# VH-VL binders against Uncharacterized protein 5: the designs that were tried, part 8

Target 1, 153 residues: Uncharacterized protein 5, of Haliotis asinina (Donkey's ear abalone) (Ass's ear abalone) (p86728)
Amino acid sequence: SNLQCKIAGGGELIPIRTPEYRAWVPLGEVGLNVSDSKVLIFAARSCFGAHILLQNNAEDFKNAVYEIVIGGMKNTRSGIRQCVGCKFDEWVKDKALNCRFFNYFWISWCGDEVWVGHGYRPPHNRILRYKYENQPVINAASVRSESDTYWAL

## First folded at step 20 (VH-VL)

Design y2 (from u2 with light chain N34H)
Fold by ESMFold2, look of step 20:
Formats: structure tokens, C-alpha cells, sequence
Structure y2 (fold): chain C 153 residues (1-153), chain A 118 residues (1-118), chain B 107 residues (1-107)
């Protein structure tokens, strides 16, 4: 009842680099725990294709997860899909990323929807929303990218 | 676990049509695209098109436009490709494949040999 | 349509040899390039996506590299089970197109 949406990680940002198309980097393994959180705020510097996976289990990359793609398709669109590589449930035209500069983003699974936005002040600048049919249990997150990407999480 | 199952063979005469099935199992059928790819005997792979099984939206290679129809039946988790006005050069193995977009085509059916012979 | 040209069309090599197959695209496809292996009588099987990333269960002797228009598939030490035809495929734009294939045989 007094439960409010908690942001993962607090104030300290964790630097990560993902080369092109490498294994998923579980955020828990680099010290960012999303258990009991409902919002992730992060920054990325990338030419295209920053991918975030919301997971039930940090070891599972296939079952009942959400893949958020920021600046996919050569930095032309962002979207939400319910599985790795499946068709997007929601997408928008979005030149979200910059090769030279970090841009901020946020993802929320607070309430009965998944939301994605630009900046560091959710729910401001929301660009995507998806109402899930069945409330997912999200205990972990991982990142990967189509191009060489620097993250601050 | 994830599987695409196709019939083994079909035989047709020139001018006829053929409808090849591809039954999916082990995953949520309507969430993934399915591509059709054919291979003439001793030849390479040729992409025919892609279908979104949930809405039936398709993209066809121009070469097949007007002769190809792809459909899906969500109640049986089955996609179909129908090729009309068959010619002998349409003799090929027809594969369905699950299309993961930037992650490639990860699961393939074993193929259906369509023989067009007069 | 984007033309994909593989070289060589076929080759014969001994177990243990290093094998390199090239794929050229007629226009920039960034890193949207996949490699497939097809053994006789079987459906194709994906080896590599995004030019360089191995699929699960693919032996580490396989590797891919390249971006833009020029790509390579390398088998560092050929094994008997690698006898197959290899295809590159661009996934940049429709229609998806494949290279003509490279048949690898064991001497």
C-alpha cells in the first residue's frame, strides 16, 4: 500500500563497455542490483543499437523477459519486445544515440506497464509504453549492444 | 524444444499451385516473424519473404510478387507459403525459418521438396 | 537489391588447415551480416550473427570479422565435420539476400 517505485542503484554510476554483439553483461555481476526496484536510469554513448534485457533470472536470456532496444536499426528506432529478437510490441522512430556523447534514458516497470523515456527524470519524456498481459517478475537486467557502447548505470 | 516441422515432399505439374505448411512449437508463435527460403537442387539459398504471424503482414521478394502468398493460422501455430503458376524452375526445397531480425534466422524447418515436373 | 558475393565458390582443404571465406556486399550493410552452415541433406544452421558473434554451441574455431562491405568467416583448424556449404546473408534491408555459397570439402 505505501509501496513506491524504487530506482535501481541510487547515486553511484557504474561504467561498463560493451563491444559489438558480445555476450549479455548481467548488471548484477557489475554491482547493479535491480531486485526490488522498478526503475532503471542510465546513460549510453553509442552509434547505434543499445539493448537492455529485463529478466526474471540473471542466468536466463530466453524466458519471459523484455528486450528494450534504444537506437536500433542504425539509430532509427527504439522499441519494446517480449523476447530476444522477436517482433517489437511497441516502437517509435527515434534517433536516440550519439557516437560522441552520452545520452540518458530510463526504463520503468512500475505499475502495469513498461515505459521507456529519454533523460533522467522519469516519467518525463516518455517515448514508449507497453501494457503487459501478465505482470512479469523482473529480478535482473543485462545489457548488450550492436555497436561499441559505453554505459553509465 | 523450439521446432518448425514441414512435410517432406510435394509433386506438382507446371501451371499448378502448391501450399507448403510449417508448424511451430516450443515458443509463442505470434511473437516471431517467419521467413521462407528456397533452394533449387545443387543451388544456393534464396529468400522469398517474411510473414508476421499475428497480423498476416508480409514482405515478399520482388521476384515472387504476384505468385506468392504467405498466411498464418494462429490456432494451429502454422504458417503457409503458396506458390502459384508453377514452373519447372520452381523445383526446390522450401524452408521456413524463425527470423530473429538482427540476431539472424535461428531455427529452420527441415524443408519440403517441391518437384514440378511434366 | 544488395548483391552478396562469396569467394571462393568451393575449396578443398585438409584437416587442420586454416580456411578463410570472404563475402562482399554491393553496398554498406554496417554489421548486419550473418553466416550459416549447411551440411548435405540438412537445413542451414546459423553460426554467426552481427558479423562476428558466435551462436551458442558453435565451436570456437569459427570466427567472423568485417563491417561495411567486406566480411570474412574463418575456420582456424578444419575438422572433418566442417565439410559443408557456407552462406553469408545480409540483414540490412529487404529483400534479404545470400551469397552464392562456398562449398568446403575435406581432401
Amino acid sequence: as target 1 above (153 residues)
Amino acid sequence: QVQLVQPGAEVRKPGASVKVSCKASGYTFTRYYIDWVRQAPGQGLEWMGRIDPSGGSTSYAQKFQGRVTMTADTSTSTVYVELSSLRSEDTAVYYCARDLQEYGMDVWGQGTLVTVSS
Amino acid sequence: DIQMTQSPSSLSASVGDRVTITCQASQDIWNYLHWYQQKPGQAPKILIYGASTLYEGVPSRFSGSGSGTSFTLTISSLEPEDAATYYCQQADSFPYTFGQGTKVEIK
Scores: ipSAE 0.753, ipTM 0.904, lowest interface PAE 1.0, mean pLDDT 91
Fold by ESMFold2 at other seeds, look of step 20:
Structure y2 (fold): chain C 153 residues (1-153), chain A 118 residues (1-118), chain B 107 residues (1-107)
Amino acid sequence: as target 1 above (153 residues)
Amino acid sequence: QVQLVQPGAEVRKPGASVKVSCKASGYTFTRYYIDWVRQAPGQGLEWMGRIDPSGGSTSYAQKFQGRVTMTADTSTSTVYVELSSLRSEDTAVYYCARDLQEYGMDVWGQGTLVTVSS
Amino acid sequence: DIQMTQSPSSLSASVGDRVTITCQASQDIWNYLHWYQQKPGQAPKILIYGASTLYEGVPSRFSGSGSGTSFTLTISSLEPEDAATYYCQQADSFPYTFGQGTKVEIK
């Protein structure tokens, strides 16, 4: 990786399934700890709406929270917002997901920005960047989805 | 606690305008959309439009286009809906609601009853 | 505009009964559907978003299902405080539209 920050995991990928519109699945509870990392690489197979939440801790839905939505709006755009369900601060037109095949993505909160990209070789294929005003403390991540989604993390 | 506070009632004559306020508290006002929804007596809910309070960008239901104006004042954390050329069929309770998009409208004001009568 | 049609328009049921309310969309709205409860003299309160996900603090006797054009709200065991009018709302496209409401009364 060209990034100077630690990538979460590094072992065997962890399979997760999120049915459409369910509670957040904290990644720490399935064995993936992001507390000393600044980069998350993962794959998802989904028709639309893969959501990743970067958190101060797994119980924190208010402070130091970024919601990344990949393939939102029926798989037409991806974006970053500073709160669950608020307006997007950054978004792009993006047909990111595939119902039949896993696609790879990465998220970085290394340095003073949040970056999102396609593939498994950050910082290649970056599609989004957001410069945060105050450096957050990110120790947890959670996932959920708008459609039935298979994750490999 | 997240709250949206509205005045209780307004009375207007046909042909007049009304401007209903909605004061937000307990959250970062400019980060969330606000929708306006009205309900005529004994009737269902009708969406009027949405405002982005940070820049004032709006989307209106076509039925109200030309008669409705939504504005926001970030210094007081207040949104407004103004409806002009009032008729008796505009008599309704007017609600503001915080719009979390795919997560629904999570917080509603208590509503303002606007009565249009001669 | 997407028309949302609820059935029935009203019903009367006993405490403990299973209550089912349906909502039909005039076109595919995928799963972008929300359910609201409104008691007399009060603002609507969200119960369910995304067709099936229960909001925090909503009793587990409420559930939602469906996708595409056909959706259902179920109250597994009716309680006295559930007497209210229930609305579905599509969130697929502007203008957002609501069903006409289903009034639930206790017998």
Scores: ipSAE 0.724, ipTM 0.903, lowest interface PAE 1.1, mean pLDDT 91
Fold by ESMFold2 at other seeds, last read:
Structure y2 (fold): chain C 153 residues (1-153), chain A 118 residues (1-118), chain B 107 residues (1-107)
Amino acid sequence: as target 1 above (153 residues)
Amino acid sequence: QVQLVQPGAEVRKPGASVKVSCKASGYTFTRYYIDWVRQAPGQGLEWMGRIDPSGGSTSYAQKFQGRVTMTADTSTSTVYVELSSLRSEDTAVYYCARDLQEYGMDVWGQGTLVTVSS
Amino acid sequence: DIQMTQSPSSLSASVGDRVTITCQASQDIWNYLHWYQQKPGQAPKILIYGASTLYEGVPSRFSGSGSGTSFTLTISSLEPEDAATYYCQQADSFPYTFGQGTKVEIK
């Protein structure tokens, strides 16, 4: 499916590995610029805890960020929160990840909400939505994980 | 600067209660959990419970259930732990800590020494 | 409740020594394990979260490893300022529980 906003990327997928709890990997450093986009589609192979941070800029980890956690808490929940490590503002029961296979996900910050879904056809299979209190400016994204994770972005 | 500030000491007699405060600053108080952890003299750390300051929801360790109450005052950015029916064994330093869940307890108060003696 | 058992209870080592502290959980806690350092008269300070990740500002001589039920904190080359008590803490389920502590002294 087609959202009315631009999807990040458009070339060959970029493979990334995040060993457990290593530093955030800014997507700009691996060649994926999200500053002119509003949708990110990606795949991850992971046992649990795939984290995506939407940021005003790649150095901002405190202000103007949204942390999306896919398959958190031993692969039992996914959620959106307004700060790294704080209480989730929105969450659902979700067994999203697989240790042996890549699963697809998408995140949209198009319009006045953040959406998260399964698969590669946004807005299909949306599992989370969070309406901004104040419209943020998102120019960067970063990833990390609770377990050893392979990403294709 | 993220900070949790507690009073230095409290003294009580057995059978009384004590209410220890923890004032937060430097962050959005209602977005983070706060835990209470105590440490008897010469002993290890013991988790007492967690409070969600935004709604006052709590989780207590079973050992303290029925004697402990945690509350929050969002207007002053302050959490409290109250322990009733005090015994000499409750003499300890009581810490509050900001709980970042899978990222651990990142900021701790300096602790309040509660002494229970006749 | 998940019991966390540290060993040794105390140790004495020289500056420059490699120090190893172990922590055993009574059941599988995956990697939901944190390490804290506490110096006399001070509050605990987090060193490591998620079994292996250093907190920002923690010296690189500290490292953590393990998963499941067995975890290790290592100080690769002991410094005088590392004299402290170290605690592991499981964050898998409530009630959160700590190991009994390991006191590290400088000879």
Scores: ipSAE 0.674, ipTM 0.893, lowest interface PAE 1.6, mean pLDDT 91
Fold by ESMFold2 at other seeds, fold request of step 22:
Structure y2 (fold): chain C 153 residues (1-153), chain A 118 residues (1-118), chain B 107 residues (1-107)
Amino acid sequence: as target 1 above (153 residues)
Amino acid sequence: QVQLVQPGAEVRKPGASVKVSCKASGYTFTRYYIDWVRQAPGQGLEWMGRIDPSGGSTSYAQKFQGRVTMTADTSTSTVYVELSSLRSEDTAVYYCARDLQEYGMDVWGQGTLVTVSS
Amino acid sequence: DIQMTQSPSSLSASVGDRVTITCQASQDIWNYLHWYQQKPGQAPKILIYGASTLYEGVPSRFSGSGSGTSFTLTISSLEPEDAATYYCQQADSFPYTFGQGTKVEIK
């Protein structure tokens, strides 16, 4: 792998449940610190709509953020956007999630691009990449979901 | 402060066209969709369509296809809806709204009353 | 087009009452359902997105539930300022469609 950046979550996996459309769950509050990392690997079991927010400020959910949506729109597409709920800057058709089984994903903000992929070996199986002008420093991440979702982070 | 500002009222005759403006402020105009929704007097809400302001891409409800045109002017952060071949049934309040998709329409203009006389 | 049907079309209730409004979709819209409140002379205001999630600043007496084709909006204890018309809206597919509205009056 040529992805040389630090991966978050080197310890015991952290189970999280996000019921349908609850408030963002800051990963720092559940013991996963992303501030020294550039890659997040995780698993999710969900019917649709797993959302990950990359944040400059752990307490700011609106400014200097990227929202990654995995299996959005009834598990038909995944995408990257630079504000919560705005237009996707990049998206693909993607049936990424499974209601009954965990699937693995990874997100990288290593370098000057944001990458998203399937599996647990970045950069393999990359499905999305986008270069943002003036990418903010990412110090935190949060999760939420469109459907009842179980995470292992 | 995110705001969508519309003119208060327009009056037209049957057969004419009307163009209603919606000026956005307080956010990056080209990052968000804008929807148009109308409401006839005493009636419910009716979605007309959505515009992507950055490229002008639109989606219209079939009922309005061929009569409606939505445009955007990025230099003034303004979206327009134009409805042609007006009939008395087009009398309504026309709202613009910022569309956050799965998060709903979070900010609405106060509406423009379009009256089609006769 | 997805037809959205609200029930009741209107209701009258006393301050402190529990109020329930239902919304039925003509096909499965999963949880892509939003609720809006519209007071006389005003634009609609979003209350709930994704069937169940309150927008910031919406009082906790409002709640939403449901998925698939059947959804409810509940006001646990009606306040005078809740007199308004309430609309559901599906965001599953274009054209977006609204229910016909439920007018809530005090007393």
Scores: ipSAE 0.698, ipTM 0.897, lowest interface PAE 1.4, mean pLDDT 91
Fold by ESMFold2 at other seeds, look of step 21:
Structure y2 (fold): chain C 153 residues (1-153), chain A 118 residues (1-118), chain B 107 residues (1-107)
Amino acid sequence: as target 1 above (153 residues)
Amino acid sequence: QVQLVQPGAEVRKPGASVKVSCKASGYTFTRYYIDWVRQAPGQGLEWMGRIDPSGGSTSYAQKFQGRVTMTADTSTSTVYVELSSLRSEDTAVYYCARDLQEYGMDVWGQGTLVTVSS
Amino acid sequence: DIQMTQSPSSLSASVGDRVTITCQASQDIWNYLHWYQQKPGQAPKILIYGASTLYEGVPSRFSGSGSGTSFTLTISSLEPEDAATYYCQQADSFPYTFGQGTKVEIK
């Protein structure tokens, strides 16, 4: 039900733009530190393919711990996978994104599972959950996108 | 070091079958799709299909339906493509490639030349 | 099946020339397009994914652009080692399909 873990941020929302398929944007470099948190709430305006990488090390983009894809494959599915570009461990049909308007999302790595949902009130509207056998420590996050995307974090 | 290792060559007669191996190393075998792509001498690339090594589910190009079988052996981290009822036009280099979907096929085997000759 | 048509089928250019290769899809593939380079006797090597993103270790003289049905690979200043055949590949839907290839030769 109600998540008891700390939510990242809590200050001014941080606007970010990710052009299609550019380098990952580390959230720490734009002032959002997730190392003391277990929940990320954000908004995105995008046609398709908003990607969030949860990382053990802020400088490591090659050994990702979790990649969360919102509105992948032409805005038809969302999923969780434990390596960049590998097959999804869990996915759902999901037309999550909108080209013209911001939609809200949340990600939780609180407890022994990774959850993903719509809206700004976790755990409401959860669409994905996956339990990993050995849950690594998450100290950083980064974003990128398949299409030109505006984020508010 | 992510690698896909294939045998260099296989020779078969028309009407026979061939089974080409592709051994993966340097990554978690069952997490990634493997595609098979062939190339006849002097010609372009032709996608044959994809296998999910976990559980063995496959997608084949229609051209090969009924003649192609892809399998995986998780104990040896090896994927196979088997092509039956061989014809001379099946002479080609057969590549396996790790498929990262929207990120492309990032690692390729060096290919196996299958020659179908009387 | 989505047909991928490359143009030209071959070209010959001098070192330092700007080279442009085009790829046309028979239907909208959004930006799900990859470019590969293949040298004789070698496996293909990915250059660009998602129409425009350069793989690590690929020289910056390579670039890609386009969306929908029309895509371009550009070599800003041709070098001798760029002599190869270049393939586009759509990753929008099965069966995945490749362009017929563009052979680039040095004059």
Scores: ipSAE 0.716, ipTM 0.901, lowest interface PAE 1.1, mean pLDDT 91

Design y2 (from u2 with light chain N34H)
Fold by ESMFold2, last read:
Structure y2 (fold): chain C 153 residues (1-153), chain A 118 residues (1-118), chain B 107 residues (1-107)
Amino acid sequence: as target 1 above (153 residues)
Amino acid sequence: QVQLVQPGAEVRKPGASVKVSCKASGYTFTRYYIDWVRQAPGQGLEWMGRIDPSGGSTSYAQKFQGRVTMTADTSTSTVYVELSSLRSEDTAVYYCARDLQEYGMDVWGQGTLVTVSS
Amino acid sequence: DIQMTQSPSSLSASVGDRVTITCQASQDIWNYLHWYQQKPGQAPKILIYGASTLYEGVPSRFSGSGSGTSFTLTISSLEPEDAATYYCQQADSFPYTFGQGTKVEIK
C-alpha cells in the first residue's frame, strides 16, 4: 500500500456471498473488523451493483454513513453518497464488475476524504474522491448487492 | 420521522394553472430526490418527473414536457409542482414522494386533489 | 417508454388464500422493479424494492420474485388488511412507469 493508514484484515481472505437485494451483511459479524483501520481492499465477482456501507457502528444504517456503489446502474457507474439511497455526491462512468471473474477494489477513509479505486494497490487507480464536510468516525462496514455477488475480503 | 406534507385540495377551471406544495421534514432535504406522481380518480399511478432540490435540476415525463415546472425552496424544505393549461383530464391526486432510486420511493405525501371543472 | 402490464386487473379472495399478482415489462428492466400497496383514500406504500426485498415493517407473508421482464408479487396467506390495490413500478429508466394496478378484495 502507498497510503499511510492501516489496511483492514491481514489474515486469510473471508469469502462472502450476498444474494441480490438482501439485508446488509456487517463485516464484523463475518470476522472482519475495520474499527482500527482506514483502508479496505477486496475482490468481488458480480454482474452489477456491489454496495459497501461505511458506518459509525454496525447497527447504524441511517446516520453517519457513506454508501459506496461499485458498478451501479447496470454496471455503468460507481459513486459515493452520504446516505443509503440518496443522490450521489460523487460518481464516475465505470464498468467495474464482471459476472464471471473477480475484480479487485479498494476504499480508503484515510485522512479527510473517502477514496475509491480499482486494483489492490491503493492509492493506485483511484476513480473517486469525496472530502468530508464533517468527518464522522468510521468503525464498521457492511456489504450488500443488487445482483448475486461473491466477495473476498 | 420523515414526512412529506401537502395541502388537501385545489380547484381550478380549464386553462388555468395550479401550483402544489410538498414540505419535507425529518431528513436532510437537499440530499434526496423528490418525485411527483399523479392518480386520476379510480385510475392508476402516473410518474410526472423528478427534482434534485439542491440545484433545482429536473427530469420530466415527455407527456408533461412544456406544461410542468418543478421547483424547490431549500430555505423552507419545500418542493413545488406547477401544471399549466389545465384540462379536465388533469383532475387527479398529486403525490410527492422521496425517491431512493434503486431502493424505491420510500415516503409519500398524502396527496393533493386537484379538480379541474368548469 | 417501458410498458408495465399487471395481471389480473382485479381479484376477490378469501382470508387465508394465496394471492399471486404478475407484472410484465415491455423490455428487460433487470431487477429494477418495485411493488407498492395502496388502500382507498391513502397514498401508496412501498412493500418491495429490487423485485424481491421487503421494506422494514412489511409482513413476511409478502414476497416478490422475478427478473428481466416477468415479476410476481405473492401474498402467502391473505389477511383482511391486505385488501388494497397493488402496483408494480419499473425503475430501470425514465420515465418511471407503473402497472395499471391490481385490486385485491376480500370475499
Scores: ipSAE 0.727, ipTM 0.907, lowest interface PAE 1.3, mean pLDDT 92
Fold by ESMFold2, last read:
Structure y2 (fold): chain C 153 residues (1-153), chain A 118 residues (1-118), chain B 107 residues (1-107)
Amino acid sequence: as target 1 above (153 residues)
Amino acid sequence: QVQLVQPGAEVRKPGASVKVSCKASGYTFTRYYIDWVRQAPGQGLEWMGRIDPSGGSTSYAQKFQGRVTMTADTSTSTVYVELSSLRSEDTAVYYCARDLQEYGMDVWGQGTLVTVSS
Amino acid sequence: DIQMTQSPSSLSASVGDRVTITCQASQDIWNYLHWYQQKPGQAPKILIYGASTLYEGVPSRFSGSGSGTSFTLTISSLEPEDAATYYCQQADSFPYTFGQGTKVEIK
């Protein structure tokens, strides 16, 4: 079924490049406002390690509410964790990324869970779900990557 | 403040065992891995293994397999490394460190000098 | 196990000098490489993760680069407090392994 929550963006996709392990790129600074939204749909072309941080505050990267890693560990798994670099709360084997081609993904923080899926039609093809310990206030998102990554958000 | 606190020193005879503690504070103990790394006098760093404090699962360097045991006590936010059948080559400073995986080991204890001598 | 080799083993330089330390891995570790600083009598302190990203609070005179098997730590202008031993560490696979260290002294 279709999610009833608002999807971020809606215009033409915003291109972003994140070199290997550069600073987080706040999506608000590149013109994608995630406040008032509960779903992010995007594409990435990357060899491995596409990271998305869901945040209370666009300028706070220390106490992120959730870090989503797509194609981590040399493109062998994807996961959700409650802090930058801590152990994953949920993960799956997932060769999600492609060095040569863009693949689509979506993330939802609608309701009381974080969901992650492949493709551009949430909630179809969900690969991860995690129920909050405490429902967070998400007002911002940022991206970074372990390898040179092109995003379309 | 995130902090890992270890005792300063331990002395043991060859053939004995030693159990070194590392008490964590300032963060949610069970959410992060802890690694143990040792350093013999005048030498470099050697990774011994990693523990998940919540479930007690471990990964050990093969060199220590069979002699090392890492445990955690969530009620005191403390991890331990125990090394058995000690030899003089085990004389080293033993560090615990919080392991953020692809983000590196961000906080280290100040180390425990374990001296093995007859 | 992945062997990490640092060069040089030691160096002596003046305040203000540019210092370069290299680290070579025995196999491709992609960019899973961290740099640590250790001062005498102290625990190691992380400087850089993922080959090139500075930790918060690390002075901007430190930088890192490289991928695959060859990596570099640079101190653009050496300060007295930078006298220490520097270690690279691969985080590609267990067992994690460190380089043998590079001791930097102020002359």
Scores: ipSAE 0.625, ipTM 0.874, lowest interface PAE 1.6, mean pLDDT 91
Fold by ESMFold2, fold request of step 22:
Structure y2 (fold): chain C 153 residues (1-153), chain A 118 residues (1-118), chain B 107 residues (1-107)
Amino acid sequence: as target 1 above (153 residues)
Amino acid sequence: QVQLVQPGAEVRKPGASVKVSCKASGYTFTRYYIDWVRQAPGQGLEWMGRIDPSGGSTSYAQKFQGRVTMTADTSTSTVYVELSSLRSEDTAVYYCARDLQEYGMDVWGQGTLVTVSS
Amino acid sequence: DIQMTQSPSSLSASVGDRVTITCQASQDIWNYLHWYQQKPGQAPKILIYGASTLYEGVPSRFSGSGSGTSFTLTISSLEPEDAATYYCQQADSFPYTFGQGTKVEIK
């Protein structure tokens, strides 16, 4: 399948650092607007636990959200869930992150599914896919991490 | 408001079984794990296990394996822990708690005192 | 099983004192450690997750630190309502285990 939806950003990468377990960093506040987009491509350098929240409302971290966890549980699994901290709706074994090097990832909420993959060419290397029957409109995204993480978005 | 409601007390003789309920409200019951944690009088906290309420899958502490059973009833948003072959050292307050994994156990029931005595 | 050892088992301190409670894990638990407060006759209440992050509504006088095997909960200026027993809990692997608790009393 071809992923035809708009990719967020304008080609200029935004560097972000998230220390361990700090508050969510709304991407809109650092200049990355996802409201007219359906795909986010990014890189992260991290030992474990890179978290991305897709949100209907930039100021709401509890309702109408999806939490994507890359390299959770000591960098052993990645997953998708419909609430912060609830059980994963879909997960895989995945040693996705590297403490010393940036790895690329992509997330798509194109159509009625949420997809997650490695690399920078969606839909190549998709590792997760979940179909939601009543998917909310995603207008914002935020990031945080379990370990000190450098992002390029 | 997220709440977990438990009955106040149960009394049993050694060798019997007890089944303690935990009724959830204020959130989507099937999306979150529930843990059971017990506390003997004057003692610390002891984790017993975790249940996924949507499919009933469980993880038990090995100490209780073979005599603990956790179940869920999605129609009533209720989780149960059943402990068999009771001994006097099983006398404790039994708590249910909503488990947010790396985010900790955020909401606890107020506990059920189970007393095992002759 | 991962053994969690708290120190001290109890302490008595005055309002305004700095209180420090430590928790040692028998193996590396990274930062998967939570702190709970339990007042007499009540269920535990979470204060801190991931070793250092305060839950919403927890007063800023509470803080947590540490990683690996050694962790600390600090109350920067003790208040009367902080009289309670405090527990650490590892969330690295099953079975989850708690420290034995630290009882904090106001003198």
Scores: ipSAE 0.696, ipTM 0.899, lowest interface PAE 1.3, mean pLDDT 92
Fold by ESMFold2 at other seeds, last read:
Structure y2 (fold): chain C 153 residues (1-153), chain A 118 residues (1-118), chain B 107 residues (1-107)
Amino acid sequence: as target 1 above (153 residues)
Amino acid sequence: QVQLVQPGAEVRKPGASVKVSCKASGYTFTRYYIDWVRQAPGQGLEWMGRIDPSGGSTSYAQKFQGRVTMTADTSTSTVYVELSSLRSEDTAVYYCARDLQEYGMDVWGQGTLVTVSS
Amino acid sequence: DIQMTQSPSSLSASVGDRVTITCQASQDIWNYLHWYQQKPGQAPKILIYGASTLYEGVPSRFSGSGSGTSFTLTISSLEPEDAATYYCQQADSFPYTFGQGTKVEIK
């Protein structure tokens, strides 16, 4: 990503709780609009399995999406895939989450790649990158989790 | 419109092998794992293994290691399970299923009844 | 291998009854457990993933709970179309394993 790409939000942090394996929570419905942005910075407190879906359209959970999984597989891996539940296109060993404390993460779809990192200063601490052919326009995002998760966005 | 289509039945003699097909449609074949699960008549479900259709990498249940081979043909969007050295206890319905990992197996073929009869 | 034990093996209940099926894992599987329904002559159909989350199109009378080693599938008010065999499946580690099944019949 680069400094020219806009970061989503900029107002008050939006607290969200996702109980384990509940329906996706569209971020637009809780007041966070990503439609003119290319970077999302957020915090999560979770034991494992924080999922972020980047979407062409807020009602589309199947087509033209990217699923980012942070601390999947019992908090042992993070990865990027281009459909919900499909094979990861890129993943790393990553003990990213903490049951007791919030940790920060960022996701960038600036340019022709999707990047994921730790912390709140992209592009520092990037852990994942993947270049997709024919990358769709991202206008929405949603969150879900494998375990009870608190988000600040 | 996601579908997995299997032949209805196969009959084999003990000692032979069988190769059951599973043709996928309505989704990008190489993006998802396919699992094979069998069910003997009147019995429960038994996982046999998983294949990654891109590149053909597999994971088999230890019980079947050495007798089972799973393959994929990306040009026809078809996966196969082959079981060798058949015995009567291999008589079962063989299902393929699309494996969404932490989201479970969401689409199943209708099953192929393999009968091993002397 | 992780052993999955369902209880009961079968049951018979009346329309409108609350039905409870339990599933016990031989080791901690966190919440990596799925429930499937299989009607006679059909392939299994997923009902619940991650112990508690209903799949799209599954009636709200179905619910799941549990974590660790003990899990429960509940049908709050049995309907005639619920006559089927129900399976739990652990997805924590290979080989994936299923419970032996619970056959639910209408009285």
Scores: ipSAE 0.677, ipTM 0.893, lowest interface PAE 1.4, mean pLDDT 91

